# Ledger of designs, part 10: miniprotein binders against o43061

Target 1, 338 residues: o43061
Amino acid sequence: YNHSPEIQRSVYTLTGLAPSSKMAFVTMLTVRAANGENEVENTQQDWYYNSTRLLVHRLVKFKPTKSKYPVVVLAMKGIDQWKLDQLQEDGAIVKVVDPLYAHEVVDDVNDIALLDSRWSMMFTKLRVFEMYEYDRICFLDSDILPIKKMDKVFDVHQLSYSKDSVLFPPTLFYKPRRSIFWRRFTEEFAAYGLTRDDLYPYVFAAVSDPGMWHETPPPFKDYFNAGLFVFKPLKAHYKRLMALARFPKLYDNANMMEQSLLNFAYNSAGAFPWESLDWTFNGLWARKNDLPYLKAVHGKHWQPEGSLGYDEDTSKLWWDAFQEMQTYHDQQRNADLY

## First folded at step 3 (miniprotein)

Design sb1
Fold by ESMFold2-Fast, scan of step 3:
Structure sb1 (fold): chain B 338 residues (1-338), chain A 117 residues (1-117)
Amino acid sequence: as target 1 above (338 residues)
Amino acid sequence: DSAQADELLRQADEALARGNYDEAIRLYQEALDIATRIGDTSRQARALMELARTYLQMGRVDEALDHAQRALEIFTQMGDLEGMALALELLAFIYLRQGNEAEAERLRRESEAISRS
């Protein structure tokens, strides 16, 4: 699992990409849970859905940011059909996925400090790792807004380790129950006919999480934001992630949900270290000074100006983009009806 | 304190992943020294396990064996069955690297027996 820096550096020169490589942008739309006073969903605009439409528009139709690759929306079962129909009309490929519940994944539900809808949603997000029909996927949270072309996000390295290396996973010796966990995982892995060769080559790249009020460019931090990541869908990696998800106590910061799981699964000291992706692809906590450099802005910028550290420039950018999309759709309807 | 030891172990893991073996040993040893000073037997055993793993990666099998055996002794004194199983599994890998398949199998079976309890 670990290799010397020399071996790792030699592999980092390989992208693994060919002209025939099948790549896609993927986002996920989930069913919102009812939370007391938040139950007013019937009379409030669904801003997550609207943001998803804007993301699709930016990658499929809007010329300055239009991609040559398809955009797939993974929709959790239970989303209204009219919303799915609209996303398809907007140009997205819509794929409905079954939810994956905590009680179906976790060995001991008492290992989850807070058992609620967030855990269910986190596990359902793991469905993105089952999209084996693609050679490389860029997953994006639906609150990411592309502002420049993003196709170069797929230009990351493919890691392939030597079969002759005799290594064991560092994580086995870190926490209680590691031996029991790994043995169960190994037995399960073998039962599906999976081997070490099925885990390599792999791809996993993401942007370092810079924190609020960062410098431009942000300083590197060895902890990535799971709102945008590039990976190669492999059945062995999906099975590994499912096995790790069974033991929430393995990843220290369980409150961050899938981000904690993925940082643990692809940690720098482990068998599958993550690759640092250019920060401009995931503009976290963006301020006016960041905008000239960013290819995408990440955040709930439809929220009131100044909320959660957002400034008026990033909020205006999002609202202008939303208005542009609405104008585009109005013009298309008029052209069809003239 | 224990938080300092944990941070040193994390930094050492990063150094090891990058193949900086001398740096990893230095950091694991510093974590071990802190754990020893404060009487934290759990972190002492963890640091010893990581030192054994690092020496194994370097091909320094005798040193790996020494550190893994010391970790097993601590886990045994603590009555930590999970730690004992992990140390026995690491010892099995070390003996396998030496070509001693019989001892590796014996230790693997002992680890499995403990883990099932």
Scores: ipSAE 0.000, ipTM 0.123, lowest interface PAE 19.3, mean pLDDT 75

Design sb2
Fold by ESMFold2-Fast, scan of step 3:
Structure sb2 (fold): chain B 338 residues (1-338), chain A 117 residues (1-117)
Amino acid sequence: as target 1 above (338 residues)
Amino acid sequence: DSAQAFELLWQALEALERGNYDEAIRLYQEALDIATRIGDTSRQARALMRLAETYLKMGRVDEALDHAQRALEIFTQMGDLEGMADALQMLAEIYRSQGNEAEAERLRRESEAISRS
């Protein structure tokens, strides 16, 4: 209660951010990926960690994509200290966070009894919404590779609510849903008395293109990819997300974990509909024809031929970028040797 | 302030869901007191609804009725149709807990009629 929505809102205007706004790029590194969950018996490769290093390099050091804003890596407790030390040396701000275990978040543990460990990994990602020290955050999955300048991602338009413009609970909990369950969510959102005074839109993201990946640009649909989104951290929104996260059966119809939760929380019919971000900031399943337009590609492009989503051009792009980073670090090390 | 009242309502809801009824009552009462002092009628009504639910779960039926009726009065004064429907539904649940099915059904139908308008 030490931060006021009034104080947080004061940094945003009808036309954008105040001149003194504090902005950051943020990514998440989790124990599952970092400790070689998919390792081979005789060879361990932590490709998510390597991809995270590449993301940091692209935003902190690599001149064509270098940002004027800080890059924060939220690291799940349990990641090897040497990996965290290396990310700090690479120029990232590293912040260790306690995991959000699925069995501690979900109301009915039977809803997750047969689910894999992804749920705890995905819920820990919600820690990004607790970074109240920032006025605006661009969250990026660690498998995103910037290929052009990204700073314009923060040039989003947010409006202050009129006190008269939001008079009732979100339409997400519409009149037909009068069970005790829906009534409690309605009460939660009504007790969320800052809805009248909060920012709109709250989340900016690019449309998801899982079924229509061959179309460029992707056609609009009310479902965004949660691998890159821009938002203002606000305690009331974190509390709202945690309340919704308790009920996976409510939001997870597509088995997309936190992406399902965020799309449920910020759907177009609700109180805080998401707003379209330029799709070029999140090039999910990028193809050759997308590359001239993209500011960032999104995918596990280090995976070998035959993998889901494999593409020769994006694979070459990722490996060339990784090699450039390694060459940069080798040259810096050699320059420091006397 | 408004943020403090919201935090108390959230903490109280967590206590209620965990079955810590005495703690929930204490926190909802604090939220109600703050909302009353600052003139936040919406939060007053919501705190009263949560107190009614908590008292009902404790089997304290007279207190549940009192708080739900007070919430209904505030929602009515505000012209909050959704709040009125919620309060009527809460009253129906309380009367059902007493075995008064006739009154519960009457209140449920009244809630349904408001929801349709």
Scores: ipSAE 0.000, ipTM 0.147, lowest interface PAE 15.8, mean pLDDT 72

Design sb3
Fold by ESMFold2-Fast, scan of step 3:
Structure sb3 (fold): chain B 338 residues (1-338), chain A 117 residues (1-117)
Amino acid sequence: as target 1 above (338 residues)
Amino acid sequence: DSAQADELLRQADEALARGNYDEAIRLYQEALDIATRIGDTSRQAEALMRLALTYLQMGRVDEALDHAQRALEIFTQMGDLYGMAFALEMLAFIYESQGNEAEAERLRRESEAISRS
């Protein structure tokens, strides 16, 4: 099913932001899945924790990148309390969330997905869509490093339903209409007292994922990276995402569970198309030539030099930033003692 | 009557959710028969996918494959990319449930290519 260009045009509105609008940057810190006999090594949690602290420092304290908006860390229940206490001292708002396990969401037909620890992480990340106290959220993976001001990321459009458009009949709203999960969704939506109007206006914007080894600027691909996205938290959209998550095999790419779900939910041909953010907000596979343009770099740059295609310059950038943060904290402790 | 077919699919979905597989099959088959009689290929494919899902939950793999394949053929004739992707994912899941990971991966990649196209 193709949407006409006129439908896209007719549903676009202004940003929808007011001076009273509450915006926040949100990241998530999760516990790695383990069983008693086959535990995932805990060392990677320390790397992610340190990267999370650096993200918080860059948005809360470091003047060149400091935001006027709060930073919230959604911490999965089970993270050590001392790590949460430290993030609060660093200036983050820390909110502990209960994990959302695959067996609580997925229907019986998708039981093989329940054996994959990635599904447990993906469903817990959906908790970010329940943060209805904010008018607009920029979600960032904890391995994103801001290197310039990020606040303009919130300047995205909202889309409203037009009753004069071909968004009627319901087939345009819930693609594919003929699927079992769309009927189940409609029934449950009504059971929560939710209507079509509760899905609009919505906001969903993200950066195109060009893949590895691209030119500067990277070419546009109609598939976004879920490591950074801007959205309006709405109960109706959370319920919609939960309904879609019941059939993970429809969206699952073996390495990108939540990204596949979100690309399906907000696909360009659907009722809720995504808005393209400037690529500089999410610097994927960043190389030396990208650095002058980027507002943030995205990657595990703390890993050994040359891993995952990262170059010496991006690795140095991350370690210099981490050292700057440690120096800042040491100076603050010394000031408190004297 | 398309409204009657839709109501039968809704009732069958409820039976399936309760684990009443025999009732679900009966109701989905009745919906398929109506859709076939009135020439509604979209509802035929929808009923076939629901029957495939029901047979899979019962462990009746050959019947699940047959119904999913028939749904894929109808979606293909209609040029329904979303239906084609859905049927391919169902086929992939059925093969995966049988331990045929190679065929499941091939079908998932085909579905992904259609979904991105």
Scores: ipSAE 0.000, ipTM 0.133, lowest interface PAE 16.5, mean pLDDT 74

Design sb4
Fold by ESMFold2-Fast, scan of step 3:
Structure sb4 (fold): chain B 338 residues (1-338), chain A 117 residues (1-117)
Amino acid sequence: as target 1 above (338 residues)
Amino acid sequence: DSAQADELLFQAWEALLRGNYDEAIRLYQEALDIATRIGDTSRQAQALMLLARTYLEMGRVDEALDHAQRALEIFTQMGDLEGMADALQMLAEIYRSQGNEAEAERLRRESEAISRS
């Protein structure tokens, strides 16, 4: 009677979790199209696979960043079994998933501007929304490198009121505006078993605007980077995403495929608005001055500095981390020989 | 009947999702006509916003602007701060589509200022 049952329930489903709640870090390893494999074609190295192994190592083994939660690698069907076996040996839970082919998802294939193979890789990422066995998931692109403890990413309410928030408007400024359709959608989604507690907020993510965020407040932008986000898997949301995915012309304004879909599905004017996550969990295009504040850096740092705007310090950080992982594995093999 | 207007708005939105712009416009216009007849200013503004979105998707910028401006006028008369902010955001998107970045930014800032209140 102090609070409505709805308010207390929302805390337990999204911002507050029971001690028995199952949480996981999840990443996706896709079969890259020929154009997407340009970086590995001439080197005999699968750098996305190597980056995935490094992410797993950082969350499972490396003590400064080691998590108490499991790490799941969603692997697209078609990846070599030995790579999957190695990831399992590294400590990841490996789950093979069938691709979501763009030509089977969209109503009109002529609506997609890019090759079907690229859209199919990006749509397959949506399989993460089918992981109903977990109460909360932090999805991370496989090119994210944890550099500090990340477990607090699951405490989204605490992150919204962190010290870093003093430099940014409170989350109330980013409060979702009621959709002009929210009443209609609420009635319809109730038919799928969704309650009001399932409506706000569904996705927690960082604004898709790289820069020196510790020096300037982020601009208001109703667009998040889909390389790291936190959510609760619900069957009704997966069905909704699949229904929306059928119409690329309505959501793909930035030609970012699944990121465009997710930003459309969870826009601030809609029924399920996204909410801000501390930017330090998704250090997209990190610069040297950002590094002391970041919990994770996000980018293809195995590529040469300068060609993609990466600082030499972030490239060195990634290569040092990769070397540490290789040294760890070498030491384990040497110990096992005796 | 407000229930009939709601059903038409939903059917029109489904037509929009399928890319059936002419059908969406027809159904949104029917919903607007019903809302106007029964004096339901909230549903009038909602139908106008959806017509603005549909015209924008069709590249019919002048019609998108007209409908979004009319929605803003109704939300303003109602004192609906959320509706006003949404209409200003829609206008900003329309002006941005024309390459008028200065007007788009001005409208975006107005939307943000209303959201803070």
Scores: ipSAE 0.000, ipTM 0.195, lowest interface PAE 13.4, mean pLDDT 73

Design tp2
Fold by ESMFold2-Fast, scan of step 3:
Structure tp2 (fold): chain B 338 residues (1-338), chain A 82 residues (1-82)
Amino acid sequence: as target 1 above (338 residues)
Amino acid sequence: SDEEKLEELEEKIDKLYERVEKLFEEGDPELYREIFELWREILRLEKLAEKGNPELLKEIEKRVEELEKKIQELEERLKESE
């Protein structure tokens, strides 16, 4: 028990990558309510949208961070077309997805009534697990800023079950019997008729969540941040995630929405333990001392964090990056005029 | 009484849950489909027992016996795969 994913990886791992493997970076734009208004449609200054453009620019155009892999923006239906057109012009592949509403997925509406808007956003985000055209995806929250090359994030391992595995024998079931929510999950999951070959090999890797005010490097914790994760899209895993998502009381102990779901689904004691990515790929609560090591900074650095303490250097880093993107776009417009 | 017989059947169903949970914990993925089918049958039996319908007691008894034999068969197959 409590063995780190690094120990498990040493027993079960091959990269599984080939020159023909299709990799993509993927981020999500969702429509958000704003005091009775659609935030994306009504807000003139949408910092999440602006941060998404910056992420795209960093991976598609900016030489120091430019990736050889495509960047896909999954856009929830309802986002203004001009915003989607701009992202496409910036070099992203834009895919519009239909929303998944909480009342359509969750059987016990009373459990989530007070969180309905957040749960609807979480369920729509699960669309990323349906992107079966890719062999490996790195999902990134739109508030992540690449500051060095990210392509090595895909160098994670495929994990397979073996009947000879004695350290971490696979189990499809994480929670004990007798819970009504556990019984409902098992009924739903059993209905799919899934087998080992449907579920393995899999890929799921993420960065340990260091919390605020951490050391450099951060200590390992057996709980990952869902703002960046690498996975292999598999229909069986999508079905498993959808079945679990129906029963928030099984997984939402920390009240962290999709992060709670994914930590439950890929917990270290279960059938599908997560692999630990190098901390530098997801720089949470970054301080000045972290910056020389980080490949990406994660946070709302366009806003002052007050007593939570964003370093002024990380704020300046984000604003300088945004200005560089604006300068690039201005130069491109000037070059296109005759 | 029928009420006491139903309590006895519920206790037997609880023991079937424990045995199938153990099969999942032992983790033979080649047998997972059969293990899922056993789990579904136990959930169906529990649903029938919870109704407290005396007319269903004989059917529940028969299905408990059938499930116990299937679980024993899978337990023996897991031992062989070790």
Scores: ipSAE 0.000, ipTM 0.268, lowest interface PAE 12.0, mean pLDDT 74

Design v1a
Fold by ESMFold2-Fast, scan of step 3:
Structure v1a (fold): chain B 338 residues (1-338), chain A 118 residues (1-118)
Amino acid sequence: as target 1 above (338 residues)
Amino acid sequence: SDREKVEELIKKGDELMEQGKHDEAIEIFREALEIARQIGDKSLEAQILSHLAQAYMAKGDLYLALFYLERALLIAEEIDDEELTAEILIQIAEVYLRKGEVDYAKEALEEAKELSEK
């Protein structure tokens, strides 16, 4: 048994990008907030929807941040049609997807009540891995605000291993008492006829999660935030993720299910190590000192009370951006009347 | 009692299985599972997960069959029920044999045998 898995890979890594490569930014819009409820207070505003519109505006229309690539909104079945129509008018490609409920994929006696409640729809984000029509996707949580151009986020390496290299099982967070649980993960390469050629070359890149408090630049941690990641959609990788998702005790350490799953699936000691993206693409717990460097700010900055680690400058930045979008739409509406 | 209601639902589900009404059996077993979890009867929970696995095997869904058996196995081990653990391992072997994974089936049977001999 290998004490530390040796990953054999090519000395040289390639971007894998061709002039014909189809790239897209993708976000997901769900009907419920992470706290289990949409905003109810007085105005009954759907701030996740408003933040999604702002993300679309920043990537499609706003000149300083406008992308040359399309923006796709994966909308869960059940979202009001008028919201989907508005996102299409704003310039997004809207695709309706069926939710992927935790109870349909995982069944854990210790977590069953919590998985059926607040985390019931956490795995729906994994639907992004089925978008095989694209060669490369940058997934972004809908509460990310681009403040500079982001197109260079796609300039990540694809990794190819030698045909003679051994694929090592990923490091386990939970040690099962019976070897059969561990052996089941080797079936991820055998189930559905998966081969190395189906799994490689792959792309998976994300930003390190610095935690709530950090210096500028933040310290590197070998654990990424799943709110922004770049990958190549491969059917074999989707099947692998679904096989791993069955066993929350292997990757669940009280974190969000999809983030824990992805960190387990793409851990740096495993067969598919993640590539570190520049921290400026996913500005977690951003403060004033971070703003000059950031390409995107990540957080619920529309909330009246700032989160720990936020300052008044990040709140002002979000509201100024929202006001700019509203002004743009008002000007377009007035132009259409004359 | 809630336990008697669960046992009655398991029997009803088994009768539906014998009639080839696998989807209806799954609904009944899921109802039984919810009650078993509410009352905290882990032994009943593991047994019901095993019945769900049998229903999925009958439908040809070996992926979900193994999924439910693996959850049943974790619970049986948690409660230190060696007899139930051995029974579930035998069912896991049945799934692996149906998948053509003879080596995994043999390992499951060897582990079940070891438990029976202790």
Scores: ipSAE 0.000, ipTM 0.208, lowest interface PAE 12.3, mean pLDDT 75

Design v1b
Fold by ESMFold2-Fast, scan of step 3:
Structure v1b (fold): chain B 338 residues (1-338), chain A 118 residues (1-118)
Amino acid sequence: as target 1 above (338 residues)
Amino acid sequence: SDREKVEELIKKGDELMEQGKHDEAIEIFREALEIARQIGDKSLEAQILSHLAQAYMAKGDLWRALLYLYLALFIAKEIDDEELTAEILIQIAEVYLRKGEVDEAKEALEEAKRLSEK
């Protein structure tokens, strides 16, 4: 059955989506520095690459988790071409991106206490916000493993600002915070050369970061994990993020790279509050009790069992998934020989 | 002392501001800021951030002016310096008035007035 035009218009208005809307899952594969000299160790890079291949396999080929939407891998320039060719053969859309270095983004590099590869990696990840060809993107870190269907992650609200909205006084802040700071400059859209109509409506949804040894379900925390988020690519929001990124000393209280920037940009008390996604889409610090509920597990579960922060059940789940992918590729190669 | 050096740099920056040499003033204020941070003088740090804001206002960069003023405001409130807090709020109001944002300016002035009448 097809819905009447009235019902279809209502759904479009609520979510901001039409039947013709283009959705994509996007992950990023970066060149990682191992020794503080920007030198990438082959064995370390290979595990992130293997995890990226598993993510692609789960969303493109594996029937229990297969998505109807494309998967895009944003690959930093400098990654071996054969790895990119393999990801494309696995069914991903591969797009090579130029790195964004600290000196290209920050007004004064002396404002950064540490001029190491972590700042460069943070800025390169911001490339995902330039993918304006899509109406909605779900970004996923490459160490996320889908274990159930993920397509409903795109069913988030389109958020608007009303100029007639009541300004809530900041009467509830008991301790001095930098929170008053975000309010003022997020309302200074003209300084970016942008209007409110350029910035609204927007979409930004993510999962609360629960910390280690959390309960099931984890308690809500007003600080999201930037390893999975859903957003609407808008040039105005990219320009706003780049403007904020110019001042690391303003937002980086925890030295958590792009996560600090995004939590600052989309804080719940600001002009662009984040929407809480169901926790099951980003299973952080997952344990056996979480697994029946989770749609995806997030972590470096290829590391040995018994390591602090890793559960033997999630490690087994990751290795079983990796073996399944290898078996699939072996069977595909054998079929192509005949 | 390092504190005397910072005060000398602030005076030099102010003189450059009066001469319309805003970029040179910003360089001098940035030098003063680094020394104030090294010695851990939060009051001087907030005052210098305020001077940087004035330089950016003079250049028409109202966004950077607000950025530095709110950083100064945060520090002033953290050290419980009500006089400095009121002074910074008045400067914030001046930036908002220059932008034509009267309601925001009024809010900052009312907070400054409340602190001054405490």
Scores: ipSAE 0.000, ipTM 0.132, lowest interface PAE 17.7, mean pLDDT 75

Design v1c
Fold by ESMFold2-Fast, scan of step 3:
Structure v1c (fold): chain B 338 residues (1-338), chain A 118 residues (1-118)
Amino acid sequence: as target 1 above (338 residues)
Amino acid sequence: SDREKVEELIKKGDELMEQGKHDEAIYIFKEALEIARQIGDKSLEAQILSHLAQAYMAKGDLLEALWYLLRALWIAEEIDDEELTAEILIQIAEVYLRKGEVDLAKEALEEAKRLSEK
């Protein structure tokens, strides 16, 4: 399906994991003020921050969804210290990262339709690929709510290359191509000094994004949602992603920023095809009939019922979860007084 | 035979395309693709990938169409079929034109022209 015939043989090797392997869930919290937003009227109404706290609580403390692996919050420089301190108290590992701006990455700024704050913040998410201290990472957007155990998300196989497909010289594409269309990119990217042995074995798995759908299970689409993906951090893959990010016209047509980049970098016809994760790990536009199957729901479910396709059941699910977290923290605070 | 089943599925998918039943056509083409891959017929695989791209273009899903065309391009170049490669590059150019990416479309068309002039 997703893989070229030569690469498909390697998918059946091994997970590449050992008992000592370090796995982590990682999410990212960005500074809204850095996006040119006006001063926050009520700090307590930062719903992205509140959703991040709920995600941390679900993976660190809440027994029905608690993971045996750590949760890391990558916080953009500029987030208020009290929010970072609270996330640490909640049990997260907090790492502050510098923003990665589009003008620092893109070769020609004229390729960017608008140099606005959203466009410039897109590349900061790529910081997750620099976390080489972990053997496997599951990145998840902060508006994802776990409702069942998620640890099985790490059960994916590593992919290697075929000895029969030796390249000379080494390239970012698996096999040398005659077309000038491919040569334009392969020759330029070869200047980064990357070889096949630096790039393999790799791991990249994500959930298909079929858009809104009325039936369960959703249909498969050969395009993944970048709100949840599992990968092995490798310096060569980070360098490759940065090289591809230089050319927005190559990958970004849907204004989906990093999602477009990742779909291009890990496309099914390329050297590094993505693997499909079970749809239940990333429940986009969840309907009531999906809830018994889902391990996590993905969306801004703190929004009013009926907004953007959310129904009463999914909204209630999020608010009940948030209330449970608040009750847990109140009970811990009260216990500390005695 | 498996090959006859693939040919029948392609025909069924094409009929669904003519009826505007693009999602059903995609389902049938994906079934055909799996069989073509199992029997190792690279030319047939590239043909089916092109049919999938046309179905996604008909739905307005230009990015998905591009992914299928890139897969087809990879195979066409691998089997050294210059005529098929040029045909796929023209389809890639059509996707980029619909996306408003005129420079990328021109690059694909120039490469197709180069291959056709041999």
Scores: ipSAE 0.013, ipTM 0.307, lowest interface PAE 8.1, mean pLDDT 76

